# Ledger of designs, part 105: VHH binders against q9y6x5

Target 1, 379 residues: q9y6x5
Amino acid sequence: LPPKLLLVSFDGFRADYLKNYEFPHLQNFIKEGVLVEHVKNVFITKTFPNHYSIVTGLYEESHGIVANSMYDAVTKKHFSDSNDKDPFWWNEAVPIWVTNQLQENRSSAAAMWPGTDVPIHDTISSYFMNYNSSVSFEERLNNITMWLNNSNPPVTFATLYWEEPDASGHKYGPEDKENMSRVLKKIDDLIGDLVQRLKMLGLWENLNVIITSDHGMTQCSQDRLINLDSCIDHSYYTLIDLSPVAAILPKINRTEVYNKLKNCSPHMNVYLKEDIPNRFYYQHNDRIQPIILVADEGWTIVLNESSQKLGDHGYDNSLPSMHPFLAAHGPAFHKGYKHSTINIVDIYPMMCHILGLKPHPNNGTFGHTKCLLVDQWCI

## First folded at step 3 (VHH)

Design r11 (framework vhh_7uia_1)
Fold by ESMFold2-Fast, scan of step 3:
Structure r11 (fold): chain B 379 residues (1-379), chain A 127 residues (1-127)
Amino acid sequence: as target 1 above (379 residues)
Amino acid sequence: QLQLVETGGGLVKPGGSLRLSCVVSGFTFSSYAMAWVRQAPGKELEWVSSISGSGGSTYYEDSVKGRFTISTDNAKNTLYLQMSSLKPEDTAVYYCVRGEWKFLTGDYSWPKGFDPWGQGTQVTVSS
């Protein structure tokens, strides 16, 4: 039977939570598997961009999901909601579940991973759930395990997405140890439930499981606000995305808008598109707006009002607070191995190798993950 | 002319249920994300729930998750909020708002000023 892989994401799971809280179930998973302590995500360090980078191995400028809110200058289309079902937004790349179904006589299954309820290149996962935040982790897990065990052609690639600890990170902030301790303990219990369910169904020993996340979280404050209204009138621009990376579409001359914004705050960098730092790989796409504002860590861009978020992400991807981790267990992975750092785009070619798929051209480097794998030479 | 009319509020005991309705006119309902927001006495506005026009996808504030259900009837141009297991903390004026691009799956964002705003409907939970 072909190799099988379950990819699990806990949204907003900051890497250093592993050092500051106890995770007995995750620790047992790692003891018999591998841990990558830091995963360097792509810029912008947001949910939709990074989830799509994990499954395509591409920077945002290449896969086209450049933010959670977007405007395409060529077609004049607006991504009005992150649940927009228009394939146009997703068609600039080929995610792994599409490749899995098209290259091999295999099925894919999805429990709410971003993009899996959209037909991409006329292909949708053989089994999927439409996004609904009210559906429990248990129901998502029940569907995924049922599909892994009872499918023809066999499900060889499955995804499972969970909104925590991101939602609580935003609400309480990552420095609220009392509330975050409760949230993270609940997540560890869900990991325990996952492992137990796979063992009871006879899947555990032959299934490769990756547990990862898209980004971290940093503490915000009402004392760290950048009021955009203090520097520029709303009539001069259309706001495509706000915080902590604002996407500005000028209604007047671009240079005039830039000049009004560049002195707005010492805690925000203002870039013309062509001046965005090369290290971000965030320039070469029509969905990236003519002016981009990048707030410093922990600063929130607002329009003359308070922010309800005590934690946020989207900041510079060089910041450790923005980094998630990756843990994995299964026949493809070593047991008891710790690795320091990989790039989030490296996950895609590793997964293709495990599944025996030919990867589409991508920005990942297979060599960065080879020490995790039993069939590879690490030196 | 855009108009939103919220109804269905009232006085209810803790543990009770209410269904709020928002009838919209002046725009194509299915083309917009829609949301419910609330304001408790002497407090700031709080986002409660949103629904996408195209995908039927829903998002909830953690304190109401599992207790409230947002839905639409496009043929009637009506947005609903079914509230169950009501708590004294749910006491507020509830407003129906037309959503902005900032209503995101798993990544909550509150836009400056919702447009359009109706008159609201008062929900009071007490014994």
Scores: ipSAE 0.000, ipTM 0.243, lowest interface PAE 15.2, mean pLDDT 87

Design r12 (framework vhh_7uia_1)
Fold by ESMFold2-Fast, scan of step 3:
Structure r12 (fold): chain B 379 residues (1-379), chain A 127 residues (1-127)
Amino acid sequence: as target 1 above (379 residues)
Amino acid sequence: QLQLVETGGGLVKPGGSLRLSCVVSGFTFSSYAMAWVRQAPGKELEWVSSISGSGGSTYYEDSVKGRFTISTDNAKNTLYLQMSSLKPEDTAVYYCVRGEYKFLTGDYSWPKGFDYWGQGTQVTVSS
């Protein structure tokens, strides 16, 4: 039987939640599997960019999903609706489900993972659900398990995406122990349901399952706002993305816009595109704007208004608060092994190895994840 | 102060129609996605419909597709929900909700990044 892999994402699951809250179902999953305590994600630390990095192994400047709101300077196209089904935005990379379908005549299945309802290089997941946040976790799980058990060619790669704890992280902030405890317990119960469903269907012992996330969450406040309107008049620029990383397209001379912004707040860094720190790997793409503003952790960039969001992400990827975790179980993985850190781009070549696929050129390093795998020599 | 003010609710008979309006103040309307969320008596919050900041993309919960229409008038800073063929199951308090500046999904069930909620308007479908 060909190897099978289910990739599950709980959006915004900050790594240190594992140490601050109880997860009995996730802990049982890890006991017979592996845990990577921190996954260093890509900059900017946002949903669409990091979900696409997981499945391509590429930095955002290479795969082209550089933000959740984008403008392409060459084609003059705008992407501000995340359910925009224009393949243009996604065609700068080849995600694993496309490779899976094309190399081995195998099927892929998807329940809401970003990009899976878009034909990429003329290929869409064999089975998929159009994005709709109102669809329950149980319905997503029912479809995925049905497709894993009843498909020809067989489904060998499946994805499952859930919006929590990101939505509650934004609403309550990660420091709200009462509300976050309730939300995280519900997620742990969903993990329990997932494992039970796979066991009932006879999938558990032969299926590789990865549970991960795209980013973490940090606490925001009405006391930590950067009013962009106090820095510069709207007539001088077009705003492509606002917070916590603002993407500025100048309508006048770039240097003049930069000079108006560079000393406006001690709580944000202002970069000309060529001056963006190399460690971000966030420069070499036409969708990255001429001026980028990066707010300090917990600071929100606003346009002469308040913000009620108590949590946010998108900040510097060196911040532990922005890091998710990775847990995995299945025949490919060791049992009871704990690893400290990998890069989020390392997940893609590991998944290709598990599925027997030749990876497209990528920014990940297979050596970083080989200690998780039973068929690899590790020292 | 940022405000979302809902109007247009009321009592209507099954099969009837209502138009809800949400007037927004204190921010640039076209820069945000907007949504309608409802809560029936004794039930959890349920997403109804979303619209992108441009007004070009609309999304609906399955039970309201073909019966409800979401729209915006950016010049008037007003979000609308035209409801037709109303059923007793549509009885709820309806909330106007603003999405974050970074429009992610075009569909805002279980408020992903929602900054502001209106005070709600009651819709009652009964004979």
Scores: ipSAE 0.000, ipTM 0.166, lowest interface PAE 19.4, mean pLDDT 87

Design r13 (framework vhh_7uia_1)
Fold by OpenDDE, second read of step 4:
Structure r13 (fold): chain B 379 residues (1-379), chain A 127 residues (1-127)
Amino acid sequence: as target 1 above (379 residues)
Amino acid sequence: QLQLVETGGGLVKPGGSLRLSCVVSGFTFSSYAMAWVRQAPGKELEWVSSISGSGGSTYYEDSVKGRFTISTDNAKNTLYLQMSSLKPEDTAVYYCARGEYKFLSGDYTWPEGFDYWGQGTQVTVSS
């Protein structure tokens, strides 16, 4: 039988939640599998970019999903979480569910993973759910497991996405122990439901399961605001993305706009596109705007409108608060093994290996995950 | 240019009713979650109600459940809050706000964040 892999994402699950809260179900999952304690994600540390990096192995500049909100100056197209269905935005890379269907006579399934309800390279997942935030985890899980169990050609790769604890992190802030404890307990219960469902269907022993996330969460405050309106008039630029990384499209000379912004706040770095630090791998794409503003951790870029978020993400990807975790279980993985760190782009070549797929060119390093796999030597 | 403009506030006696309106311009609010938020004198901003972009899901603060109804008119690009059985504790400035994010969990009753909101309309409930 071909190997099978289920990739699960709990949005905004910060890595250190595992140390600060109790997760009986997840810990049991880890005990019988592997854990990567910290996953260094890609810059910017936002939902769409990082989820696409997981399934392509590419930095954002390479796969073309460079933010949750994008603008293409040539085509005049806009991308947002409410407008993400145009293949134009996704076609700069090939996600693994497409590879899985094209390289092998196999099927892929998806429950609301970003990009899975869009035909990419004229290929859409054989089974998928259109994104709907109102659909319960249970319903998503039921569909995914049904497809994994009763498909022809067989579903060998599946994705499952859930919006928590990100939404609650934004609402309460990650430092709200009372509310976040409640939220994270629910997440653990969902993991319990997942495991129970797989066992009930007889999938548990043969299915490889990865549980991960796209980014963490940092605490924000009304006392840490950067108001752009105090530095530059709205008539001089178009705002493509706001916080904590603002994308600026100048309406006047770029240098003039830059000069108005460069000293706006000591808690914000202002970069011309060509001056963006190389470590971000965030330069070589036309969808990156001419000027970007990067707020320091915990600072929020605002206009005259008030922000109501107590937590946010999107900051420097070297910050521990931005890092998610990865846990895995199944025949491909060791049992009871913990690893310190990997890069988020390393997940793709690992998944390709597990599925027996030839990976597309990517930025991941397969060597970083060898210690997780039973068929590899741990160097 | 994006604008949110609230109307419909006023003075009302306890037990009375008001209907707030928020007219949106510069975007299609059916693509976004929308919310009502209020701020009473000397108190923090308080979430009141949210509605999904599709209008299929509505959420309410516990204190207003059964009394307030959030709705939209897509043709008019307008958000509404029907308030009934008003109480003195409902006295506040009421703001309409656009949710920043599409992603919401099933039990999440607050927009992940507000990227735009109106200037507010005053609601005063007094005998």
Scores: ipSAE 0.000, ipTM 0.282, lowest interface PAE 12.1, mean pLDDT 92
Fold by ESMFold2-Fast, scan of step 3:
Structure r13 (fold): chain B 379 residues (1-379), chain A 127 residues (1-127)
Amino acid sequence: as target 1 above (379 residues)
Amino acid sequence: QLQLVETGGGLVKPGGSLRLSCVVSGFTFSSYAMAWVRQAPGKELEWVSSISGSGGSTYYEDSVKGRFTISTDNAKNTLYLQMSSLKPEDTAVYYCARGEYKFLSGDYTWPEGFDYWGQGTQVTVSS
């Protein structure tokens, strides 16, 4: 029988939540599986970019989903919202479900993972749900498990996405222990439901399951605002994305816009595109704007108004607060193994190995995940 | 009418440089991978380099890494291959090709995955 893999994402699950809150169900999952304590995500540390990096193994400049709001200077197209279904935005990479369906003539299934309701290279996930945030975790789980058990050709790769704890992290901030404790307990209960469902259906022993996330969360404050309107007038630029990474398209000379911005706040860095730090791997794509502003951790860029957001992400990917974790269980994984850190782009070649797929060229390094796998020697 | 027209080939001495250009008409780069492919006399087609149509991702065959640079000017609908430190083994007809993004590295369904090819331009590296 071909190996099977279920990839689960809880959006905005900061790695250190595991040490500051109790997760009895997740801890039982990890006890008989593996834990990677920190996953270093890609810049910018936003939902759509990092979810696409997980399934392609590519930096954002290479896969083309460079932000949750984008403008392409060559075609003059706008990524109008997070539900934009134009394949144009997604076609700069080949996600793992496309490779799974084309290389091995197997099926893929998806419950809400970003990009799975879009035909990419004329290929859409064999089974999928159109994105709708109001659909319960239980309904998503019911569909995924039904497709895993009742498909021909067999579903060998399945994805499941859930919006929490990101939504509550934004609303309450990660330092709100009372509210975050309630939210995280609910997530742990959903993990318990997931494991119980897989056991009840006879899937648990032969299915590889990865539980991960796209980014973390940091505390914001009304005392940490950068008012962009105090730096530059709206007539000089078009705003493509705002906070905490502002994407600026100049309407006048780029140097004049840069000069108005460069010394406006000690709590943001202003980069001409060619001066963006190489370590971000965030330069070589037409969807990256001529000027990028990067706010310091916990600072919010605003347009002459307050922000009600108490938590945010998108910040420098070197920040531990931006890092998620990865836990995994199944026949491919060791039992009771703890690993310190991998890069988020390393998940893709590991998943290709588990499924027996030839990976497309990618930025991940298979050697970084070898110690997690029973069929590999780590050094 | 879809066309890919290569120019810039010629005779150069070892260690020399050439820049190949491919002007496209009838389509835009944005949804396609663009590639340079070469064929030496009496040999099979060899993938050289690929680039994503909207910029960003570039890939190279190992023997040309550090010597060749692929780039686009999307406003001019032109693909370039800047070749430096040329060797006699680089002697070939160089073709501009359009393909799906899955063929960026030349690793999958090549050359069958490339749906439009130019006429080729001859590069000769000789003393």
Scores: ipSAE 0.000, ipTM 0.175, lowest interface PAE 19.4, mean pLDDT 87

Design r14 (framework vhh_7uia_1)
Fold by ESMFold2-Fast, scan of step 3:
Structure r14 (fold): chain B 379 residues (1-379), chain A 127 residues (1-127)
Amino acid sequence: as target 1 above (379 residues)
Amino acid sequence: QLQLVETGGGLVKPGGSLRLSCVVSGFTFSSYAMAWVRQAPGKELEWVSSISGSGGSTYYEDSVKGRFTISTDNAKNTLYLQMSSLKPEDTAVYYCARDEYSFLTGSYEWLKGFDYWGQGTQVTVSS
């Protein structure tokens, strides 16, 4: 009876992978649905920040997950990268699963989406899995489909997160055609499995499915390193996050630290917090440090050490290499429609519309996504 | 400068126990996942165990599960590996490492996600 939505994320799925590799299952999904070729994500182009922006419609400075590693200057709390479950970090916004449960007294289900194993505003996803990278895609899918079919009150919003192709993008780099081809074929096969499972269980015809990602990937190299130890002694600052956006907490006068860093490398920009470009929407939060270093695309910030990573993300969100895509299928969506670009914050108000929820105030614009939807005038 | 300093290795008999320690400096310890990785003579690096920055979540390679316990003392910036029921096949140089990737990467990829490593400490299990 109520509309249902499954939101799926393949971490680190760069938009131009779609034109450089073959995806027969994803192409069949798109043929009967919609494709947005580029999604402009939020800065910084990292996993936790962008996943939380998808489900809140907010810039990172507004939702408070400003990096994968954070320090809050007011409370002096530290955020661990992957398994910190302190609600403090997540309580600056209201994600869609919380809205879904509180407005309509419906259920939400989650397989590993960042934040879904945390009580946010004293509300945790009705059904969820504690984060564990060793759990297979099949087990995540089995749980999600079971919850979609056998819940009371009904599950109307479900999320499914998968770590690839991000892990392989880091390991091999996006320019490794042989290894990336293998990885992306496996992802396409998982999309085929997803569609087949939904069809076999009688869910496919009445379920809206969105397949998207949080960011892209760019090629890194041992020839493109920025050594901070050549600029400044570690005794002058605490490092909150390293690369490609370094978050610097000064232990001495901020101006002295800034002066030591500002001309250190032609391949990074050094910003005092108040001088961070407005277009980043990355300034107005206590978790954004007094000095931020932003490396140029493909450059890695290090501390007198080599880097083993061949691919990375976190760079300027204007870079096409940082952009994911969005594909969708279901009763809410047109069939065979292609759209060029939306902002990642636009996904939240679109999802609220599909589910009949009143969105919390957000940075998205519903008008950007209305042409994807059958109940809108744009066809 | 970022430093990871391991101690606690040594020679032990099969069935014995050792506790490895890794003292960390130069970064906010609780903001990063930490790992133990080992390398046996003539073999590749093998991931052993990981712990979240809060210390609330722990992961283990199947061969050490139930025998090894990873823990942190965030106030002391120290990572521990308590090893029990040691076997000759546990003989290796043990490294502590900082995990720059989220635990969201798979086990095989974690070796590439570790951006800083200690010097290593030798563990030898022999009668």
Scores: ipSAE 0.000, ipTM 0.137, lowest interface PAE 19.2, mean pLDDT 88
Fold by OpenDDE, second read of step 4:
Structure r14 (fold): chain B 379 residues (1-379), chain A 127 residues (1-127)
Amino acid sequence: as target 1 above (379 residues)
Amino acid sequence: QLQLVETGGGLVKPGGSLRLSCVVSGFTFSSYAMAWVRQAPGKELEWVSSISGSGGSTYYEDSVKGRFTISTDNAKNTLYLQMSSLKPEDTAVYYCARDEYSFLTGSYEWLKGFDYWGQGTQVTVSS
């Protein structure tokens, strides 16, 4: 039987939640599998970009999903969750579910993973759910497991996406221990449900399961705001993305816009596109706007309205608060092994290896995950 | 030229229902997320619910989950908030707002991106 892999994402699950809260179900999952304590994600540390990096192994500049909100100046197209189904945005890379279907006589399945309801390179996941936040985890799980169990050609790769604890992190802030404890308990219960479901269906022993996330969460405050309206008139630019990384499209001379913004706040770095630090790997794409603003950790870029969220993400990807974790279980993985850190782009070559797929060119390093795999020598 | 006009507010007894409407002119919903925000007397603005431009993503404050339903009619360019099982603590001025940005469920980034607001409609829940 071909190997099978289920990739699960709990959005916004900060790595250190594992240290600060109790997760009996997840800990049991880890005990019987492997844990990577910190995953360095890609800049910017947002949902769409990082989810696509997981399944492509590419930095954002390379796979072309550079933000949750994008604008292409040539085609005048916009990208958002309300408008994310144009293959134009996704076709700069080949996600693993497409590779899985094209390289082998296999099927892929997806429950609301970003990009899975779009034909990419004229290929769409064999089974998928259109994104709908009202659909319960249970229903998503039921569909995924049904497809894993009863499909022909067999589903060998599946994705499952859930919106928590990100939503709650934004609402309460990650430092609200009372509310976050409640939320994270629910997440752990969902993991319990996942494991139980797999066991009930006889999938648990043979299915490789990865539980991970796209980014963390940092505490925000009304006392840490950067108001752009205080620095530049709104008529001089178009805002493509707001906070904590603002994407600025000048309506006047770029230099003039830059000069108005460069000293706007001591808690915000302003970059011309060509001056974006190389370590971000966030320069070589036309979808990156001419000027980007990067707020310091915990600072929020605003216009004339105040934000009501108490947590946010999208900051420098070197910040620990932005890092998710990765746990895995199945025949491909060791039992009871913990690893300190990997890059989020390293997940892709690992998944390709597990599935027996030839990876497309990517930025990941397979060597970084060798210690997690039973068939590899540990570095 | 862009306008948001709320209607449907009023006085209702606890346990009652109201349906708020927000008629939009000057733009199309499919391009923007929309939200309901309320302000109770002496309190700060409180986010209540949001819906993506496509209508596929809906978001609710915990206190209104199971009681309120946000929806749109694109043909009428109208945003709705169906409120049921109303409580005295739901008493507020309810505003509809446009979000310039749309994000995946859980982002809450729309709370920073409101660029247009209605005048509000008063909802009073009292015995």
Scores: ipSAE 0.000, ipTM 0.243, lowest interface PAE 14.0, mean pLDDT 93

